# Ledger of designs, part 3: VH-VL binders against Serine/arginine-rich splicing factor 11 (SRSF11)

Target 1, 81 residues: Serine/arginine-rich splicing factor 11 (SRSF11), of Homo sapiens (Human) (q05519r33to113)
Amino acid sequence: EVIQVTNVSPSASSEQMRTLFGFLGKIDELRLFPPDDSPLPVSSRVCFVKFHDPDSAVVAQHLTNTVFVDRALIVVPYAEG

## First folded at step 15 (VH-VL; from t5 with light chain Y50F)

Design u4
Fold by OpenDDE, fold request of step 16:
Structure u4 (fold): chain C 81 residues (1-81), chain A 118 residues (1-118), chain B 107 residues (1-107)
Amino acid sequence: as target 1 above (81 residues)
Amino acid sequence: QVQLVESGGGVVQPGRSLRLSCAASGFTFSHYAMHWVRQAPGKGLEWVAIISFRGSNEWYADSVKGRFTISRDNSKNTLYLQMNGLRAEDTAVYYCAKDQYMSGFDYWGQGTLVTVSS
Amino acid sequence: EIVLTQSPDFQSVTPKEKVTITCRASQSIGSWLHWYQQKPDQSPKLLIKFASRSISGVPSRFSGSGSGTDFTLTINSLEAEDAAAYYCHQYYRYPWTFGPGTKVDIK
């Protein structure tokens, strides 16, 4: 029920990512890297989203190649360590 | 081509209920969040509610929380707005709008007028 | 909630003149600001997204600028058909609010 989202625009904060993937289903956890308060310049970010319903993670993968803000997202399943 | 067609508007007394519908076509309905936005006569736009792709999540403006319910039937390509406990200040043209992944509402219906009056 | 304000409320402009409309947010919203045009007796239309990004089918005379709290919509050389209300809208944080609108009239 966890996905990894890459090629996330630096203009998108955790809040916007939570909104976007909230459209796919109920979210249990979301982490964005680098975090919103990172002092370093960032060209792109990586987001991890844990959905309450595993089916939401499957549907979310269809957002691959969907343009969000200024670039196409890449959404893949992620195995937690 | 994308089309959104609202219906269900009319004149009702305060405290009554009304259900609006929005028929969508020309796009994969279940791949987009949908909004209701209203506009009181001679006034500006007011965001009302949004529903997720499959209806798992909804968000509402404080002005309608507890009274309005947004829902959708993806098998019918239809968006709904159940309006309970209507007030005079709910009088407005109600638009359904398609969300383009937070890049704005790229398509709007023609709107349906709801008039709440004693 | 994030409050958007616009100025001016109303503007009467001669065709071919430059029009500027300002939108101000009560807090920084980065570039999460969209503009809509609503002509009389019509539904709103998306005009500019993310403060400055163009929308297909929108004339090039429309442009947007700004970030953070201050945004501007510019109509370079107003056409008669541009008579309308213009609204800014923030998609930064719930609830996703609209500005009060600016009415542009043609002299």
Scores: ipSAE 0.932, ipTM 0.966, lowest interface PAE 0.4, mean pLDDT 97
Fold by ESMFold2, fold request of step 16:
Structure u4 (fold): chain C 81 residues (1-81), chain A 118 residues (1-118), chain B 107 residues (1-107)
Amino acid sequence: as target 1 above (81 residues)
Amino acid sequence: QVQLVESGGGVVQPGRSLRLSCAASGFTFSHYAMHWVRQAPGKGLEWVAIISFRGSNEWYADSVKGRFTISRDNSKNTLYLQMNGLRAEDTAVYYCAKDQYMSGFDYWGQGTLVTVSS
Amino acid sequence: EIVLTQSPDFQSVTPKEKVTITCRASQSIGSWLHWYQQKPDQSPKLLIKFASRSISGVPSRFSGSGSGTDFTLTINSLEAEDAAAYYCHQYYRYPWTFGPGTKVDIK
């Protein structure tokens, strides 16, 4: 019910990730690492998304290899904890 | 090869309704968010609405909330805009636009003119 | 709501000269700014994405720069076919607003 999104451009904040994955369905929870307020320079980010409808999580995995901003996303299932 | 063709514009009196259509071809329609953007004659561009890939989410500009409804039929590759309670300020050319994963609107239709006047 | 302003509202420019158009956001939008060109009686076309990145098929005389709140579109050597309105658009935060446009004519 939770997906892990990796290879996320450091230019994307939680706002843009919520918009992009909102194209697939209603989001219950989204967490981006490092978080928006982190001062740390990074080369990529990781995002975890929990959808209201589990079917959205299945469809979201089709975004693997889709170029978002400047690089291809990797979207896979994730078990919490 | 990508084509977007709007239709359904016309002249209507204030308070009436119109439904716009946008026929899409040359790409996998259900893999993209779609927008309506309008332009009043002689004026700038105004974003109107967006719909998610499968129609589960919609977002609207404040100027049209409660009056306009964006929808899509992925089996017909068609985007719609239902416009109720039309006002003079809704007079514009209405464009449908394809969203390239937030990297801009890469394809636009030719637009359809809606004129709201008595 | 993020307000975009553009300067100037209008420019009349001699062919082959440089055109500079600015767009200012009311708050930081990072690089989430796209530029569109709209020629008379035509649909808009995407010209520059993410402030500075080129679009295939757009002439190299078009370039963009900036980040945060201040952005610039440059046409290095104006051609007659570049007479158009130019719009910036922010894709940072809902509602996704356009700038008011800059009209460029041949002088």
Scores: ipSAE 0.675, ipTM 0.914, lowest interface PAE 1.3, mean pLDDT 93
Fold by OpenDDE, look of step 15:
Structure u4 (fold): chain C 81 residues (1-81), chain A 118 residues (1-118), chain B 107 residues (1-107)
Amino acid sequence: as target 1 above (81 residues)
Amino acid sequence: QVQLVESGGGVVQPGRSLRLSCAASGFTFSHYAMHWVRQAPGKGLEWVAIISFRGSNEWYADSVKGRFTISRDNSKNTLYLQMNGLRAEDTAVYYCAKDQYMSGFDYWGQGTLVTVSS
Amino acid sequence: EIVLTQSPDFQSVTPKEKVTITCRASQSIGSWLHWYQQKPDQSPKLLIKFASRSISGVPSRFSGSGSGTDFTLTINSLEAEDAAAYYCHQYYRYPWTFGPGTKVDIK
């Protein structure tokens, strides 16, 4: 039920990521790295999204190659632990 | 080509209910969030509601929260707006609009007019 | 909520002149600002996305600029067909809001 999203635009905050993947399903947890309050400029970020429904994580993988803001996302399943 | 066709508008009295439909074609409906946006006569655009790809999540403007329900049937490529407790200020042309992954609403229907008056 | 304002409310312009429409957000929204055009008796049309990014099929005379709180839509050389209302829209934070609109008329 967890996905890893890479090639996330630095223009997208945690809130925008929550909105985007909220389009896929209910989100239990979302973490964005580097965080929004990072003092240093970043070229790309990584997002981890835990969906309430595992099916949402499967559907979310179809967003791979979908352009978000200014670049194509890469969405893959992520095994915690 | 992408088409969005609203229907269900009409004249109703305050307190009544109305259900709008939006028939979508020309794109994979279930891959996009959908919006309702309304425009009172001679006024600007007001965002009303959004629904997620599979209908698992919804967001509403405060002005309609608790009264309106956005839903979708992906098997029918149709978006709905159930409007209960209608008020005069709900009078507007209601547009369905396709979301392009937060890059704006790239396609809009022609709208359907809802008139709430006693 | 984030409140968007626009200036001017109305503008009557001679063809071939430059048109400038401003949109101001009540707080910083980065580049999460889109512009729409709505011609009389028509549905809105996406015109500019993310403050300055062009949309396929939109004439090059339309451009957008700005970030943070202040944004500008520019029509470099107004055509008669550009008579319309123009709305800014923020997709930065729920609830997503529109500006009040600017009506551009042709002299």
Scores: ipSAE 0.896, ipTM 0.960, lowest interface PAE 0.5, mean pLDDT 96
Fold by OpenDDE, fold request of step 16:
Structure u4 (fold): chain C 81 residues (1-81), chain A 118 residues (1-118), chain B 107 residues (1-107)
Amino acid sequence: as target 1 above (81 residues)
Amino acid sequence: QVQLVESGGGVVQPGRSLRLSCAASGFTFSHYAMHWVRQAPGKGLEWVAIISFRGSNEWYADSVKGRFTISRDNSKNTLYLQMNGLRAEDTAVYYCAKDQYMSGFDYWGQGTLVTVSS
Amino acid sequence: EIVLTQSPDFQSVTPKEKVTITCRASQSIGSWLHWYQQKPDQSPKLLIKFASRSISGVPSRFSGSGSGTDFTLTINSLEAEDAAAYYCHQYYRYPWTFGPGTKVDIK
């Protein structure tokens, strides 16, 4: 039920990521790295999303190659442990 | 060719209910969030509601919370807006619009007019 | 909620003149601002996305600029068919509000 999203635009904050993947299903947890308050210039971010429904994680993988803001996302399953 | 066609508008008295439909075609309906946006006569655009790809999440403007319900039937490629407890200020053309992954609403229907009047 | 304002409310412009429309947000929204055009008796049309990014099929005379709280839509040489209302819209934070609109008429 957890996915890893790479190639996330630095223009997208945790809030926008929560909105985008909220379109896929209910979210239990979302983490963005580096965080929104990072002091260093960032060219790309990584996002981890834990969905309430495991099916949402499967559907979310279809967003791979979908342009979000200014670049194509890469969405893959992520092993928590 | 993407098409969105609203229907269900009409004249109703205050307190009554009305259900709008939006028939979608030309794209994979279940892969996009959908919006309702309304426009009172001679006024600007007002965002009303949004629904997620499979209907698991929905958000509303404060002006319609508790009265309106957005829903969808992906097997029919149809978006709905159930409007209860209608008020005069709900009078507007109601548009359905396709969301392009937060890059704006890239397609709109022609709208359907709802008139709430005593 | 994030409140958007626009200026001016209305302007009547001679063809070939430059048109400038301003949109201001009550708080910073980065580049999460889109512009829409609505011609008379038509539905809105997406014109500019993310403050300055072009939309396929939109004439090059339309451009957008700005970030944070202040945004501008520019028509560098107005055409008669550009008579319309123009709306800014923020997709930064729920609820996703519209500006009040700017009406552009042709002299």
Scores: ipSAE 0.931, ipTM 0.966, lowest interface PAE 0.4, mean pLDDT 97
Fold by ESMFold2, look of step 15:
Structure u4 (fold): chain C 81 residues (1-81), chain A 118 residues (1-118), chain B 107 residues (1-107)
Amino acid sequence: as target 1 above (81 residues)
Amino acid sequence: QVQLVESGGGVVQPGRSLRLSCAASGFTFSHYAMHWVRQAPGKGLEWVAIISFRGSNEWYADSVKGRFTISRDNSKNTLYLQMNGLRAEDTAVYYCAKDQYMSGFDYWGQGTLVTVSS
Amino acid sequence: EIVLTQSPDFQSVTPKEKVTITCRASQSIGSWLHWYQQKPDQSPKLLIKFASRSISGVPSRFSGSGSGTDFTLTINSLEAEDAAAYYCHQYYRYPWTFGPGTKVDIK
């Protein structure tokens, strides 16, 4: 139900991530690390996306190796603790 | 070769409806979000609507909300725009456009003209 | 809503000279800005993505720069075929708006 997205460009905020993964389906929750307002300089971000429809999470893994902004995303299932 | 072909434009009276179609070929249609963008005669480009890969999400410009409906049929590789309650201000060439994962609209159709006049 | 403005509205330029077109956003959009060219009677064509990145098949005389709120499209040596309208487009935040356009004509 939840995917982990890594290798995310630091230029992508939660707004852009919500837009991109909204192409796959309705999003129940999205969290980006570090957050949009973090003062920390980073070379990449990590995003977690919970879809309303579990099938969207399966389809979203097709975005692995898709170049988004300047680098290829890695999209994998995430097991919630 | 990617190809987008719009159809369904014409002359209609205010308050009437039209349905536009966009036939897509040369790419896997269901893997891309699709847009409608319009251009009134002598004016600039105006974004109208976007639909997600499988049609689960749709977004609209304020100027068309409640009157226009974007849809798609992935089995027919076709994008649609249902235009209800047409007004003179809706007169424009309507383009369909392919979204390259937020990297811009990399392919556009030739456009179809909608004229709303009495 | 993010408003884009462009300057100038219109310019008439001698071939081989440099053309500069600016786009200003009402708030920071990072590098989430794309440029389009529309020649007379044609559909728009993507020229530059993410403010400064080139597109395969677009002549190298076209370049883009800027980030945040101020962006520039440059044509380093204008050719006759470059007579067109040029639009900036922000993909930062819904609704994804276009600038009003800059028309470039050949003297």
Scores: ipSAE 0.573, ipTM 0.897, lowest interface PAE 1.8, mean pLDDT 92
Fold by ESMFold2, fold request of step 16:
Structure u4 (fold): chain C 81 residues (1-81), chain A 118 residues (1-118), chain B 107 residues (1-107)
Amino acid sequence: as target 1 above (81 residues)
Amino acid sequence: QVQLVESGGGVVQPGRSLRLSCAASGFTFSHYAMHWVRQAPGKGLEWVAIISFRGSNEWYADSVKGRFTISRDNSKNTLYLQMNGLRAEDTAVYYCAKDQYMSGFDYWGQGTLVTVSS
Amino acid sequence: EIVLTQSPDFQSVTPKEKVTITCRASQSIGSWLHWYQQKPDQSPKLLIKFASRSISGVPSRFSGSGSGTDFTLTINSLEAEDAAAYYCHQYYRYPWTFGPGTKVDIK
């Protein structure tokens, strides 16, 4: 039900990530690291998305190697432990 | 080759309804969010609505919320706009547009004209 | 909602000369701004994405710059086929609004 999205452009905030992954389905929870208000410069971000419908997580993985902003996303399953 | 073709426009009186269609081809329709954008004669572009890949999420401009409904049928590669309670202010060319993962609308249809007049 | 304004509303420009179009956002949108060209009686065409990023098949005379609230579209050497309306569009936050447009004509 949870995907891990890596290689996320630092120019994308949680707002844009919620919009993009909202195209796959209803989002129950989204967390972006580092958070929107972090002052530290980073070369990339990591985002975790929990979908209401597990089928959305399967479709979302097709976004791997899709260029979002300036770099290709990596979208893989993640199990919350 | 990606193509988007709108249809269903026409002349109607205020308060009436119309349903627009957008036939899509040349890409995997179910992998993209789709938009309606309109343009009143001699005016600028106005974003109207977006629908998610499988129709689970829809967003609307305030000017049409509660009156217009965006929908899609992925088995027919078709996007729809149901327009109820039409007003003179809804007179416009209506475009369907393909969303390239928030990097812009990379393909547009040729538009269909809706004229609302009494 | 984020309001975009454009300047000028209209400009008439001699061929080969430089065209500059400004778009301003009512709040910071980072680089989440795209530019569209609409030739007379045609559908809009995506011209520049993410404020400054080029698009395959768009002539190199088109460039974009800016971040935050102030953005510029530049046509370095105007060609006759560039007579069109130009729109900025923010993809930062719902509702995703367009600017009012700038018409460019050949003098």
Scores: ipSAE 0.666, ipTM 0.909, lowest interface PAE 1.3, mean pLDDT 93

## First folded at step 17 (VH-VL; from t5 with heavy chain H31R, light chain R93K)

Design v4
Fold by OpenDDE, look of step 17:
Structure v4 (fold): chain C 81 residues (1-81), chain A 118 residues (1-118), chain B 107 residues (1-107)
Amino acid sequence: as target 1 above (81 residues)
Amino acid sequence: QVQLVESGGGVVQPGRSLRLSCAASGFTFSRYAMHWVRQAPGKGLEWVAIISFRGSNEWYADSVKGRFTISRDNSKNTLYLQMNGLRAEDTAVYYCAKDQYMSGFDYWGQGTLVTVSS
Amino acid sequence: EIVLTQSPDFQSVTPKEKVTITCRASQSIGSWLHWYQQKPDQSPKLLIKYASRSISGVPSRFSGSGSGTDFTLTINSLEAEDAAAYYCHQYYKYPWTFGPGTKVDIK
């Protein structure tokens, strides 16, 4: 039920990521790296999203190659250890 | 070609209910969030509601929370807005709009007029 | 909520003149601002996305600029067909809001 999203625009905050993947389903947890309050400029971010419904995670992978803001997202399943 | 066609508007008395529909075509409906936006006569645009791809999430403007329900039937490529407890201030042209992954609403319907009056 | 204001409310412009419309946000929204055009008796049309990015099919005379709280829509040479209302829209934070609109008329 967890996905990893890479190639996330630095213009996207955790709020925008929560909105975008909220389009896929209910979100239990979302983490964005670097965080919104990072003091250093970033070129790209990584987002982890835990969905309430595992099916949402499967559907979310279809967003791979979807342009968000200014770049194509890469969405893959993520196994939590 | 993308097309959105609203229907269901009309004249109703305050307190009554109305259900709007938006028929979508020309794109994979289930892959996009959908919005309702309204415009009172001679006024500006007001965002009303949004629904997720599969209808699992929905958000509303405070002005309609508890009264309006946005829903969708992806098998019919149709968006709905159930409006209960209608008020005079709900009088407006109601547009359905397609969300393009937060890059704006790239397609809009022609709108359907809802008039709430005694 | 984030409040958007626009200036001016209305302006009457001679064809070929430059038109400038401003939009101000009550807080910083980065570049999460879109512009819409609504011609009389028509539905809104997406005009500019993310403050300054062009939309396919929109004439090059339309441009957007700004970031943070202050944004500008410019029509560098007004055409008669540009008579319309123009709205800014923030997609930065729920609830998503529109500016009050600016009406551009042709003299």
Scores: ipSAE 0.900, ipTM 0.960, lowest interface PAE 0.5, mean pLDDT 96
Fold by ESMFold2, look of step 18:
Structure v4 (fold): chain C 81 residues (1-81), chain A 118 residues (1-118), chain B 107 residues (1-107)
Amino acid sequence: as target 1 above (81 residues)
Amino acid sequence: QVQLVESGGGVVQPGRSLRLSCAASGFTFSRYAMHWVRQAPGKGLEWVAIISFRGSNEWYADSVKGRFTISRDNSKNTLYLQMNGLRAEDTAVYYCAKDQYMSGFDYWGQGTLVTVSS
Amino acid sequence: EIVLTQSPDFQSVTPKEKVTITCRASQSIGSWLHWYQQKPDQSPKLLIKYASRSISGVPSRFSGSGSGTDFTLTINSLEAEDAAAYYCHQYYKYPWTFGPGTKVDIK
């Protein structure tokens, strides 16, 4: 249901992440860390995406190793424990 | 050898409908978002619509919302634009374009001309 | 909606001279700007991505710079084949708008 996306370029805000993962399906919730308004300089970001349709989360995992902006994404299922 | 080939343009009267097609080849069509972009004669480029990989999300420019519908058939590697309620201001060359994961539209078709006049 | 403006609207340039085209965004778009070339009677072609990154097969005389609101496309020595319209395109925020274009012609 929820995927974790790591190795995200700091150039990508929640707007761009919502657009990219919107290519996979309708998004119910998206959270980017650090947030868009954070003043912290970072070398990478982490994003969590909850899709409306669980099949979209399965398809989204094929974006692992896809270069987005300047680096390859890592997309995996997010588990509680 | 990526190719995009639009078809279905023509001359139509205001209020009528047209359906544009874009045949795609040379890439895995279902792994890319696709756009329609139009250009009125002598004018600049105007983004029209985008559709997600499997057609679950669609976005439209305000100028065409409620009248145009983007769709795709991944089994046929084909993108469509259904244009209803056509107006003179819809006169343009219509391009289909491949979205390279937000790094730009890396491939464009040759365009198909739609002329709305009477 | 993010509005892009381009300057100049048109320029006629002697071969081998430098061409500078500017694109200005109505709000900061970071580096989320791409440049396209459209030769007469042809479809657009992607020239520069992310404001300044090269595209394989595009001549090295084309370069881009800028970030935020102010962007420049440069052709450092104009060739006859470069006569075209040039468009900036923002991919920062929906709806994804184009600039109005700059037409470059050979003097």
Scores: ipSAE 0.604, ipTM 0.899, lowest interface PAE 1.7, mean pLDDT 92

